# Ledger of designs, part 23: VHH binders against q9ft69r177to353

Target 1, 177 residues: q9ft69r177to353
Amino acid sequence: LSTWVAHKDCLVLAATGSGKSLCFQIPALLTGKVVVVISPLISLMHDQCLKLSRHKVSACFLGSGQLDNCIEEKAMQGMYQIIYVCPETVVRLIKPLQKLAKTHGIALFAIDEAHCVSKWGHDFRPHYRKLSVLRENFCASNLEFLEYDVPIMALTATATVNVQEDILESLHLSKET
Key: E = the ipSAE of ESMFold2; O = the ipSAE of OpenDDE; V2 = 0.75 times the mean of E and O plus 0.25 times the DockQ between their complexes.

## First folded at step 17 (VHH; framework vhh_7uia_1)

Design s5 (at its last look DockQ between E and O 0.79; V2 from the best seeds 0.00; counts 0 for: pae E 3.8 > 2)
Fold by OpenDDE, look of step 17:
Structure s5 (fold): chain B 177 residues (1-177), chain A 121 residues (1-121)
Amino acid sequence: as target 1 above (177 residues)
Amino acid sequence: QLQLVETGGGLVKPGGSLRLSCVVSGFTFSHYAMAWVRQAPGKELEWVSGISPSGGRIYYPDSVKGRFTISTDNAKNTLYLQMSSLKPEDTAVYYCARYSKDWTRTMFDYWGQGTQVTVSS
């Protein structure tokens, strides 16, 4: 959280069940800005939305497995505090997300299961290799209305040194991360 | 006035089958997406299955895919969950729930009381 407050990118290594999700949920609650969470599985996103709903936090998920065709539009209008999204979907929504960043603000991009970017990991997912578009499209040098780069938080429960390096490199996170 | 009532829970052996029912009243059943959700002791709520209003879209998590089948009978206003190849880890209270049309307030706006499913040798 300290790194987020400093508007810096960070890699969070936390065991399953350790409450690592609070790391990206708290920023949404404190700032009133939207947090976008990249997640690999619809079931995980569904469970998280369910959990947040019971805690009176507005959340949705975007991607396959949708039951409401209008939810994407609502999400891009800033109607949800937390937006879960598949990696392939977030790549498609770069322009709408930039508008969201301008109109409502995005406090954080959280990349859950970040180890999926690495072939050295146990769950490589090719679409995660495209997530460098987040750093490339949500920086102060690219968007004039931003005072600072939108922080990116990568989260994983397990990562070898090689996997960690792959995460930092693939996502174009700051070297000081 | 609106009500969801689950039935069909019970004790079964591993590998066994069980069919849950959820009878809905107080709203037009076919206008709402429905879900099954379960909660095991000491664990968080887990989404088990979802079905769109038309029944044309059905989703499962990997944990139950191939073993569980969600279905509806609109004439009976009833949601079903056919469970097969049951495992001890499937032990939980199972709830039927209606998806809200406004997720800004809540994901599920109505729940049943739940039915206990216990899988044990």
Scores: ipSAE 0.656, ipTM 0.847, lowest interface PAE 0.7, mean pLDDT 92
Fold by ESMFold2, look of step 17:
Structure s5 (fold): chain B 177 residues (1-177), chain A 121 residues (1-121)
Amino acid sequence: as target 1 above (177 residues)
Amino acid sequence: QLQLVETGGGLVKPGGSLRLSCVVSGFTFSHYAMAWVRQAPGKELEWVSGISPSGGRIYYPDSVKGRFTISTDNAKNTLYLQMSSLKPEDTAVYYCARYSKDWTRTMFDYWGQGTQVTVSS
């Protein structure tokens, strides 16, 4: 969390059930800005939204499994504190998300299950390798209204040193974390 | 007035099949997306399927894809879950639930009481 307040990227390595998701949920609650969470599976995102709803946190997920066409429009209007998106969908939504960053602010992008970027990991997902576009499209040099790059938080429960380095390299994350 | 009532649970051997039904009353069934959600003892709620109001969009997680089929009969106000190739891991209480139209307040606004499915040798 202290890395996020310094406007820096980070890699969070924490066991499942240890409160890993709080690392991105707390910034949303503290700032009132939107947190965008990239997750590998729609069912996982749905389960997280259900959990957050039961704790009275407004959240949604976006992807082909979203059954309500109105959710995406409401999300881009800033109605949800936490927006879960699948990797392929976030690429499609770059421009609406830039507008959302301008109108409501995006506190960070959280890349959950970040080990999915690595072929050395246990759960490789090819679409995760495209997520470097987040750095490219949400940096201060590309968006005049940003003073600092939108931080990227990569999260995984466990990863070998090789997987950790692959995460940092593939996602273009700062190694200052 | 509004009710969601699940039936069709029971004990079945691995590899077997069951059909769950959820009879709905108190709202216009065709106007709401619906889901099946399950909970094994000591575990978190798990989404097993969802269907749009029109029936045109359906989702299954990988854990059940190809084995479970969600469907509706609007004339009978009934949601179904056809389960096949059942595994011990599918043992849970299965709930039908209605998606809220306003997720800023809640994701599911109404739940059934649940029906137990037990898959055991």
Scores: ipSAE 0.282, ipTM 0.679, lowest interface PAE 3.8, mean pLDDT 79
ESMFold2 (binder alone), look of step 17: mean pLDDT 84; pTM 0.849

Design s6 (at its last look DockQ between E and O 0.90; V2 from the best seeds 0.00; counts 0 for: pae E 4.8 > 2)
Fold by OpenDDE, look of step 17:
Structure s6 (fold): chain B 177 residues (1-177), chain A 121 residues (1-121)
Amino acid sequence: as target 1 above (177 residues)
Amino acid sequence: QLQLVETGGGLVKPGGSLRLSCVVSGFTFSHYAMAWVRQAPGKELEWVSGISPSGGRIYYKDSVKGRFTISTDNAKNTLYLQMSSLKPEDTAVYYCARYSKDWTRTMFDVWGQGTQVTVSS
């Protein structure tokens, strides 16, 4: 959280069940801006939305598994505090997300299961290799209305040194990470 | 007025089968996406399966793929979950739920009372 407050990218290593999801949920609650969470599995996005709903946090998920097409439009209008999205969908939504960043604000991009970006990991997912578009398209040098780069938080339960390096390099996270 | 009623739960041995039913009343069944959600003792709610209003889009939790089948009968206003090759890990209260149209307040806006499924030797 300290790194987020400083508007810096960070890699969070935390065991399953440790409550690492609070790390990206709290920014949404504190700032009133939207947190976008990249997640690899439909079931995980459902489970997280279920959990957040019980805690009176407005959340949705986009992409495969979403059965209502109207939700995407509402999400891009700032109707939800937390938006879960699969990696292939977030790539498709770069322009609408930039508009959301301008009109409502995006507090954080959280990349859950970040180890999926690495072939050294136990669950490589090719679409995670495209997520560098987040850093490339949500930086102050690219968007004039941003005072600072939108922070990116990568989260994983387990990562070897090689996997960690792959995460930092592949996602184009800041050197201070 | 809106109501979901689950039936079909029970005790089965590992490898056995069960068919859950959810009868819908108070709304047009074919206009809403539906889901099955379960909760095991001491665990959080977990999504199991979802189906679009037309039935053309179906999704499953990975751990139940190939074993569970979600389906609908619009004429009967009924949602089904055919469960096969049941495992002890499938033991839970199973709920049918209606997806909300806007999700601003809740992901599911109508819930059934749940039906107990117990898989044990």
Scores: ipSAE 0.818, ipTM 0.915, lowest interface PAE 0.5, mean pLDDT 93
Fold by ESMFold2, look of step 17:
Order: sequence, then structure tokens, then C-alpha cells
Structure s6 (fold): chain B 177 residues (1-177), chain A 121 residues (1-121)
Amino acid sequence: as target 1 above (177 residues)
Amino acid sequence: QLQLVETGGGLVKPGGSLRLSCVVSGFTFSHYAMAWVRQAPGKELEWVSGISPSGGRIYYKDSVKGRFTISTDNAKNTLYLQMSSLKPEDTAVYYCARYSKDWTRTMFDVWGQGTQVTVSS
């Protein structure tokens, strides 16, 4: 977490059940800014939102599997602390998310199950390769209202050295973390 | 008074079938998205399936696709879950739940008391 405090990208390697999700949930609670989480499955996003709701943290998910057409509008108005988005949808949401960053702030982008970016990993998902657009569209050089780039936190429980390098390269993250 | 009442649970052998029913009262059923959520002994709540108010959009957890079918009968204010090819891992208490229209407070705002489904030899 010290990497997030310094506004730097990071790669989090933690076993399932070790509290990996707290790494992105705590910044949302501490800053009052939105955290956007990329997650690979609608059922996983459902379960995460259900868990957060039981702990009184406002959360939603956007994209395929969302049954309520009004949730996206409310999310872009800053009504949720944590927004889960499937990887295939994030490109469509870039412009709305830039507006959200301007009006309410985005503390970080969390890419959960980041090993999905690698063909050498056990669960490759091609849409994860497109997530480099987050760095390109949320850097301080391109958005005047940003003091610093929005940090990207990549999280996975399973990554060999080759998969870790593929994550850093594909997502354009610094290896200093 | 808002109520969701689940029925149809029971003991079945692996490969068997059950049909769960959820009778709704106290609100306009066709205006709300509905879900089935289950909890195995000692485990967290697990979303199983959801259906839009119109019935036009239906989603399932991957592990139940092709085995479970969610449906509604708006005239009877009843939500169904047809379960087939049941496995021991499907053993749980199954809850009917209504999606909140205001997720800033909670994801599901009305719950049933649940019905037990046990899959065992």
C-alpha cells in the first residue's frame, strides 16, 4: 500500500483469501474518491458487490450482466465508492470516466486477476490486453485537472516471473514497484 | 407487508432435479429485477442467477449455466428456479431476493427466509 500513497503504479501478489481486495478498497474509504476495479466475470462482480453492500460500502458493477439501466448514470454522477467494470466494457467508458475523474476524483484503477493479460498465465483473456488505454487516458499530461497520473494497481494471486513481466509490459507499468 | 416465500427445496440424489418457487407479495413484481442467491454451510452468500423486470435479460453463474433455468410468472407474482443435473456442490440454502433500485444503500433490499436444497447419496 505504500506505493499507492506515493501515487505510483504497483503489482500486488497475494494468495486468495489474504485480503488482496482490501488493497483497493482502503484507498476508496480513506480518500472519499472513486476506485474503479476491472474484474473478469459477472458472477465475481456480483459476489463482490454483494459482500461490499453487507459491509455498508456503496458499490456497483457496469457492463454485461447489469440488469438496472440506471446504474451507469448514477455511477458516473459519483454515487458509488467502488465501481467494478468488466474488461470488454472499459473502452466504451473512457470518456464518462474522465468526466468522473474531473468531478469526483478517481483514486486508482485496480486491475483484479491481472494474470489474465498474459498468454503464459493460466487464464488468458484477450480483452485484458486493451487495458493499457487506462494509462494513456488518465495521465496528468493529457488531463489538466490531474495533479498526477491516476495510479494503476494490478492484483493477482498467481504469477510466474514471465507472467509478472507480461503484466508490467502490457499495462505499461513501472517495474520499480 | 413485503414478503418473499421460497418453497420446493428438499433432498435429492446427484443428477436429480428440483424446482424452487418464490411467491412475492406487497409490491409490483414486474417492476423489479429478481435473483436467486445461495449459501452453502459455512460459506459466503453466492449469487446464482438474475432476471430483469421485463424477463428479457437473464444471467447465470457459469457453474450453473445449462443446468438451472430462472423464470417468472407475473400473473402469479412467482419467481422460479428449475434445477437439473444437481451436484453435491449445489447443496445450500437458496434465497429469493429483490434487487434494490438504490444500490447506494444495499444491493438486495428484500430477502426470503430461504429453502434448503441438499444433494447427497
Scores: ipSAE 0.223, ipTM 0.639, lowest interface PAE 4.8, mean pLDDT 78
ESMFold2 (binder alone), look of step 17: mean pLDDT 87; pTM 0.888

## First folded at step 19 (VHH; framework vhh_7uia_1)

Design t1 (at its last look DockQ between E and O 0.93; V2 from the best seeds 0.00; counts 0 for: pae E 4.7 > 2)
Fold by OpenDDE, look of step 19:
Structure t1 (fold): chain B 177 residues (1-177), chain A 121 residues (1-121)
Amino acid sequence: as target 1 above (177 residues)
Amino acid sequence: QLQLVETGGGLVKPGGSLRLSCVVSGFTFSHYAMAWVRQAPGKELEWVSGISPSGGRIYYKDSVKGRFTISTDNAKNTLYLQMSSLKPEDTAVYYCARYSKDWTNTMFDYWGQGTQVTVSS
């Protein structure tokens, strides 16, 4: 959270059940801006939305598994505090997300299960290798309306040194822990 | 007025089968996406399966793929969950839930009371 406050990218290593989700949920609550969370599984996104609803936090997920086509449009209009999205979908939504960043503001990109970027990890997912588009498309040098780069938070429960390096490199993150 | 009522739960041995039903009333069934959600003892609520209003889009939790089948009968205003090859880890209270239209306040706006499914040798 300290790194987020400083508008810096960070890698969060936290065990399952440790409350790591609070790390990206709190920014949404404090700033009034949207937090976009990349998640690999629709079941995880459903479960997270269920949890957030219990805490009166508006959340949705986009991509495969979404049963309402209107949700995407509403999400891009800033209707939800937290937007979960699968990696393949976030790539498709880069332009709409840039508009969202301009009109409403994006406080944070959170990449959950970040170890999926690495072939050294236990759950490699090729689409995670495309997530460098976030850093590339949401920086002050690219978007004139941004005062600073939109922070990116990578989260993982388990990561060897090799996996950590892969995460930082693949996502084009500054080395912050 | 609006009501969701689950039935079909029970005690089964591992490898057994159960068919859950959810009868809905008070709204147009075919206009809403529906889901099954479950909660095991001491665990958080977890999504199991979802189906679009038309039935054209169906999704499952990975751990139940190939074993569970979600379906609807619009004429009967009923949602089903056919469960096969049941495992002890499937033990939970199973809830029928209606997806809200905009999710702004909640993902599911109405729930049933749930039906207990117990898988034990």
Scores: ipSAE 0.767, ipTM 0.892, lowest interface PAE 0.6, mean pLDDT 92
Fold by ESMFold2, look of step 19:
Structure t1 (fold): chain B 177 residues (1-177), chain A 121 residues (1-121)
Amino acid sequence: as target 1 above (177 residues)
Amino acid sequence: QLQLVETGGGLVKPGGSLRLSCVVSGFTFSHYAMAWVRQAPGKELEWVSGISPSGGRIYYKDSVKGRFTISTDNAKNTLYLQMSSLKPEDTAVYYCARYSKDWTNTMFDYWGQGTQVTVSS
């Protein structure tokens, strides 16, 4: 969390189940700003939202697997503290998310299972390669209302040094973590 | 009074089949998305499958896709989960659950009591 306090990108390497989700959940709770979490699987997003609802944290997921068409509209109005999205969905929603950043603030983008960006990793997902657009579309040089770039937090439980380097390069992260 | 009641669980050998039923009352069944969620001993709750209010959109956890089929019968206000090719890792208590309409407070606002499914040789 110290890197998030400094408004910098980071890479979090932590075992699954070790509480790495808290790294992005705490900023949402502390700031009241929205945290957007990119996740590779519908079932993972379901399970995370279920856990958060049992702890009274407002959360949703968007994209494939969302059975209620109204949830996306409510999410873009700032009704949820944590929004889970699939990689392809977040790319589609860039413009609405820029508006959300202006009206409610986005504390960070968390890229969960970030090793999916690397062909050297055990679980390559091609849509993860497109996530570099987050840096481009949420930087202070491109959005006048931002004082700082919106931090990107990449999270993974299983990343060799080669995968870690590929994550940093592919996602255009500003800090080696 | 809103109620969800699961039935159809039991003991079955690997490769076997079971059909779970969830009979609902107290709400307009066709207006809500529904899900099956399971919990293995000592594990966290795990979403298995969901179905839209119209029945037109259906999603599965990858590990059960092709083996489990979710369906509804609106005339009977019943949600089903047909489980085939059962594996020992499918052993769990299976709950039917109703999705909340806005998720601000909770993702699932009503749950059944659960039915035990045990897959053992």
Scores: ipSAE 0.210, ipTM 0.615, lowest interface PAE 4.7, mean pLDDT 76
ESMFold2 (binder alone), look of step 19: mean pLDDT 86; pTM 0.874

Design t2 (at its last look DockQ between E and O 0.85; V2 from the best seeds 0.00; counts 0 for: pae O 5.0 > 2)
Fold by OpenDDE, look of step 20:
Structure t2 (fold): chain B 177 residues (1-177), chain A 121 residues (1-121)
Amino acid sequence: as target 1 above (177 residues)
Amino acid sequence: QLQLVETGGGLVKPGGSLRLSCVVSGFTFSHYNMAWVRQAPGKELEWVSGISPSGGRIYYKDSVKGRFTISTDNAKNTLYLQMSSLKPEDTAVYYCARYSKDWTRTMFDYWGQGTQVTVSS
């Protein structure tokens, strides 16, 4: 959270069940800006939305498993505090997300299961390799309305040193991370 | 009055099968996205399966893919969950739920009382 306050990228190593989701939920609650969470599994996104709804936090998920065809438009209009999205979908939504960043603000990109970017990990997912587009498209150098880069938080339960290095490199996170 | 009533739960051995039913009253369920959700003791609520009004979109939790089948009977206003190859990990209270048209606050707006499914040797 301290790194987020400083508008810096960070890698969070947290065990399963440790409440790592609070790390990206709190920014949404404090700033009123949107948090976008990249997640690899539709079932996980669904479960998270269920949990958040019980806590009166507005959340949605975008991807192939979404039953509401209008949810994407609503999400891009700032209707939800937290947007869960699969990697392939977030890549498609870069331009709409830039508009969301301008009109409503994005507080944080959270990349859950970040170890999926690494072939050294136990759950490699090719689409995670494309997530460098987040750092490339949401920085103050390319978006004039941004005072600072939108921070990226990578989260993983376990990661070897090699996996951690792959996460930082693949996601183009700041070397100060 | 809107009501969802689940039935079909029970005790079954591993590898066994059960068919859950959810009878809906007070609304036409074919106009809504419907879902099965379950909660095991000491665990959080988890999404199991969902189906769109037309039946054109069907989704499953990864752990139940290939084993569970969600379906509807519009004439009976009933939602089904056919469960096969049941595992002890499937033990939970299973709920039928309607997706809310308002996605901003709640994902589901109406729930049944639930039906207990116990998978044990």
Scores: ipSAE 0.021, ipTM 0.400, lowest interface PAE 5.0, mean pLDDT 86
Fold by ESMFold2, look of step 19:
Structure t2 (fold): chain B 177 residues (1-177), chain A 121 residues (1-121)
Amino acid sequence: as target 1 above (177 residues)
Amino acid sequence: QLQLVETGGGLVKPGGSLRLSCVVSGFTFSHYNMAWVRQAPGKELEWVSGISPSGGRIYYKDSVKGRFTISTDNAKNTLYLQMSSLKPEDTAVYYCARYSKDWTRTMFDYWGQGTQVTVSS
């Protein structure tokens, strides 16, 4: 959390089941701004949205596996506190997300299962390597209305030193943890 | 009165098959997306599969893809889950659930009572 308060990127290394999701959920609740979470699997996004729904936190997911055509429009109107998206989907939504950042604010982008960016990891997913566009498109130098770059929080339970370094390099993150 | 009633659960050996049914009443079945969601003992709820009203969009959790088939019969107001090649890790209570049209409040707005599926050698 102290890194997020300083408006800086971070890499969160936390064991499976340690509640690492709270690292991005608490900023959404405290600021009232939207948190966008990149996640690799539709089942994971479903399960997270279901869990948040039971705790009365408004959330949705966008991309593969979404059956309701209206959800994306509502999400871009700021109706959900937490938006989960597939890596490929977030890339196509850059422009709508920039508008959302202007109208409602985006507290951070969370890249869950960030080890998927690394070929040295056990769960490499090529679309994750395209996520550097988040840094490029949500920095204060590119968006007049931003006082600070939108922080990027990368999260994983499984990261060797090689995987950690690949995450930082591939996503263009600072070295703070 | 709106109701979702699951049937078809039971005890089966690994490799076996079961067909779950969910009969709905009290709403226009063809207007809503539907899902199967399960909960294993001591675990959290886990989404299994979802289907659009026409059956034109169908999605599965990766671990069940190729083994489970979701379907609907609009004339009978029934949602099905055909489960094949069952494994011990499929043991759970299986719920029929209706996707809400307003996710700001809840993702699934109506649930059945659940039906127990036990896969044991």
Scores: ipSAE 0.453, ipTM 0.770, lowest interface PAE 2.5, mean pLDDT 82
ESMFold2 (binder alone), look of step 19: mean pLDDT 84; pTM 0.855
OpenDDE, look of step 19: ipSAE 0.018; ipTM 0.336
ESMFold2, look of step 20: ipSAE 0.386; ipTM 0.726
ESMFold2 (binder alone), look of step 20: mean pLDDT 83; pTM 0.846

Design t3 (at its last look DockQ between E and O 0.89; V2 from the best seeds 0.00; counts 0 for: pae E 6.2 > 2)
Fold by OpenDDE, look of step 19:
Structure t3 (fold): chain B 177 residues (1-177), chain A 121 residues (1-121)
Amino acid sequence: as target 1 above (177 residues)
Amino acid sequence: QLQLVETGGGLVKPGGSLRLSCVVSGFTFSHYAMAWVRQAPGKELEWVSGISPSGGRIYYKDSVKGRFTISTDNAKNTLYLQMSSLKPEDTAVYYCARYSYDWTRTMFDYWGQGTQVTVSS
């Protein structure tokens, strides 16, 4: 959280069930800006939305598995505090997300299960290798309305040193991460 | 008044089958997406399956794919979950839930009371 406050990228290593989700939920609650969470599975996104609903946090997920065709438009209008999205969908939504960042603000990009970017990990997912587009498209040098780069938080429960390095490199996170 | 009532739960051995039913009343069944959700003892609620109003879009939790089948009978205002090849890990209270049109408030706006499914040797 300290790194987020400083508008810096960070890698969070925390076991499942350890409350690591609070790391990206708190920024949404504190700033009133949107947190976008990249998640690999529809079921996980459903589960997280269920959990958040019980705590009166507005959340949705976008992409395959979504049964409401209007939810994407609402999400891009800033109607949800937390937006879950799969990697392939976030890539498609780069332009709409830039508009969201401008009109409402994006506090954080959280990449859950970040180990999926690495072939050295136990759950490699090719679409995660495309997530460097976040750093590339949400930086102050690219978007004039940004005073600072939108922070990226990578989260994983398990990662060897090699996997950690691969996460940092693949996602184009700062070397100070 | 709106009501969802689950039935069909019970005790089965691993590898067994159960068919859950959810009868709804108080709203137009065919206008709403529906879901099955379950909660095991000491665990969080987890989504199992969802189906669009038309039935054209169906999704499953990965762990139940190939084993569970969600379906609807609009004439009977009933949601079904056919479960096969049941595992101890499937032990939970199963709820039918209606997807809300306004997720800014809640993902599911109405739930049943649940039906207990126990898979044990």
Scores: ipSAE 0.654, ipTM 0.847, lowest interface PAE 0.7, mean pLDDT 92
Fold by ESMFold2, look of step 19:
Structure t3 (fold): chain B 177 residues (1-177), chain A 121 residues (1-121)
Amino acid sequence: as target 1 above (177 residues)
Amino acid sequence: QLQLVETGGGLVKPGGSLRLSCVVSGFTFSHYAMAWVRQAPGKELEWVSGISPSGGRIYYKDSVKGRFTISTDNAKNTLYLQMSSLKPEDTAVYYCARYSYDWTRTMFDYWGQGTQVTVSS
């Protein structure tokens, strides 16, 4: 979490079940700003939203698997603290998310299962390769209302050095200093 | 009164089939998305499948795709889960749940009492 306080990107390498999800959940609670989480599986997004609702944290997911057409509009109006989104859907939502960042603030983008960006990983997902648009579209040099780049937090349970380098390069993450 | 009642659980051998039913009362069934959620002993709740109010959108957890089928019968206000090729890993209490209209407080606003499914040799 000290990296997020310093407004920097980071890569979180932590075993499944070690509580790595708290790394992005706590910033949402502390700031009152929205956290956007990119996740590869409908079932993971459902399970996370269910857990958060039991702890009274407002959350939703967007994209394939969402059964209620109204949720996306409510999310872009700032009604949810944590928004889970499929990788293919976040690309479509860049403009609405820029508006959300202006009106309510986005504390960070969390890219869960970040190893999916790498062809050398066990679970390559091509849409993850397009997530570099987050850096390009949410940097302070590109959006006048931002004081700082919106941090990108990449999270994965396992990654070889080759996969780690691919994550950093493909997502255009700044190195932690 | 609003009520969700699951039936159809039981003991079945691996490879067997069961059909779970959830009879709904107290709300207009065709206006709400519904889900099946399960909980194995000592484990957390796990979403299994969801269906839109119209039935036009259906989603499954990857591990049950091809084996489970969610469906509705609006005339009977009933949600179904047809389970086939059952595995010991499917052993759990199965709940039907209604998606909340407003997820800001809770994702599922009503739950059934659950029906036990046990897959064992």
Scores: ipSAE 0.106, ipTM 0.577, lowest interface PAE 6.2, mean pLDDT 76
ESMFold2 (binder alone), look of step 19: mean pLDDT 84; pTM 0.852

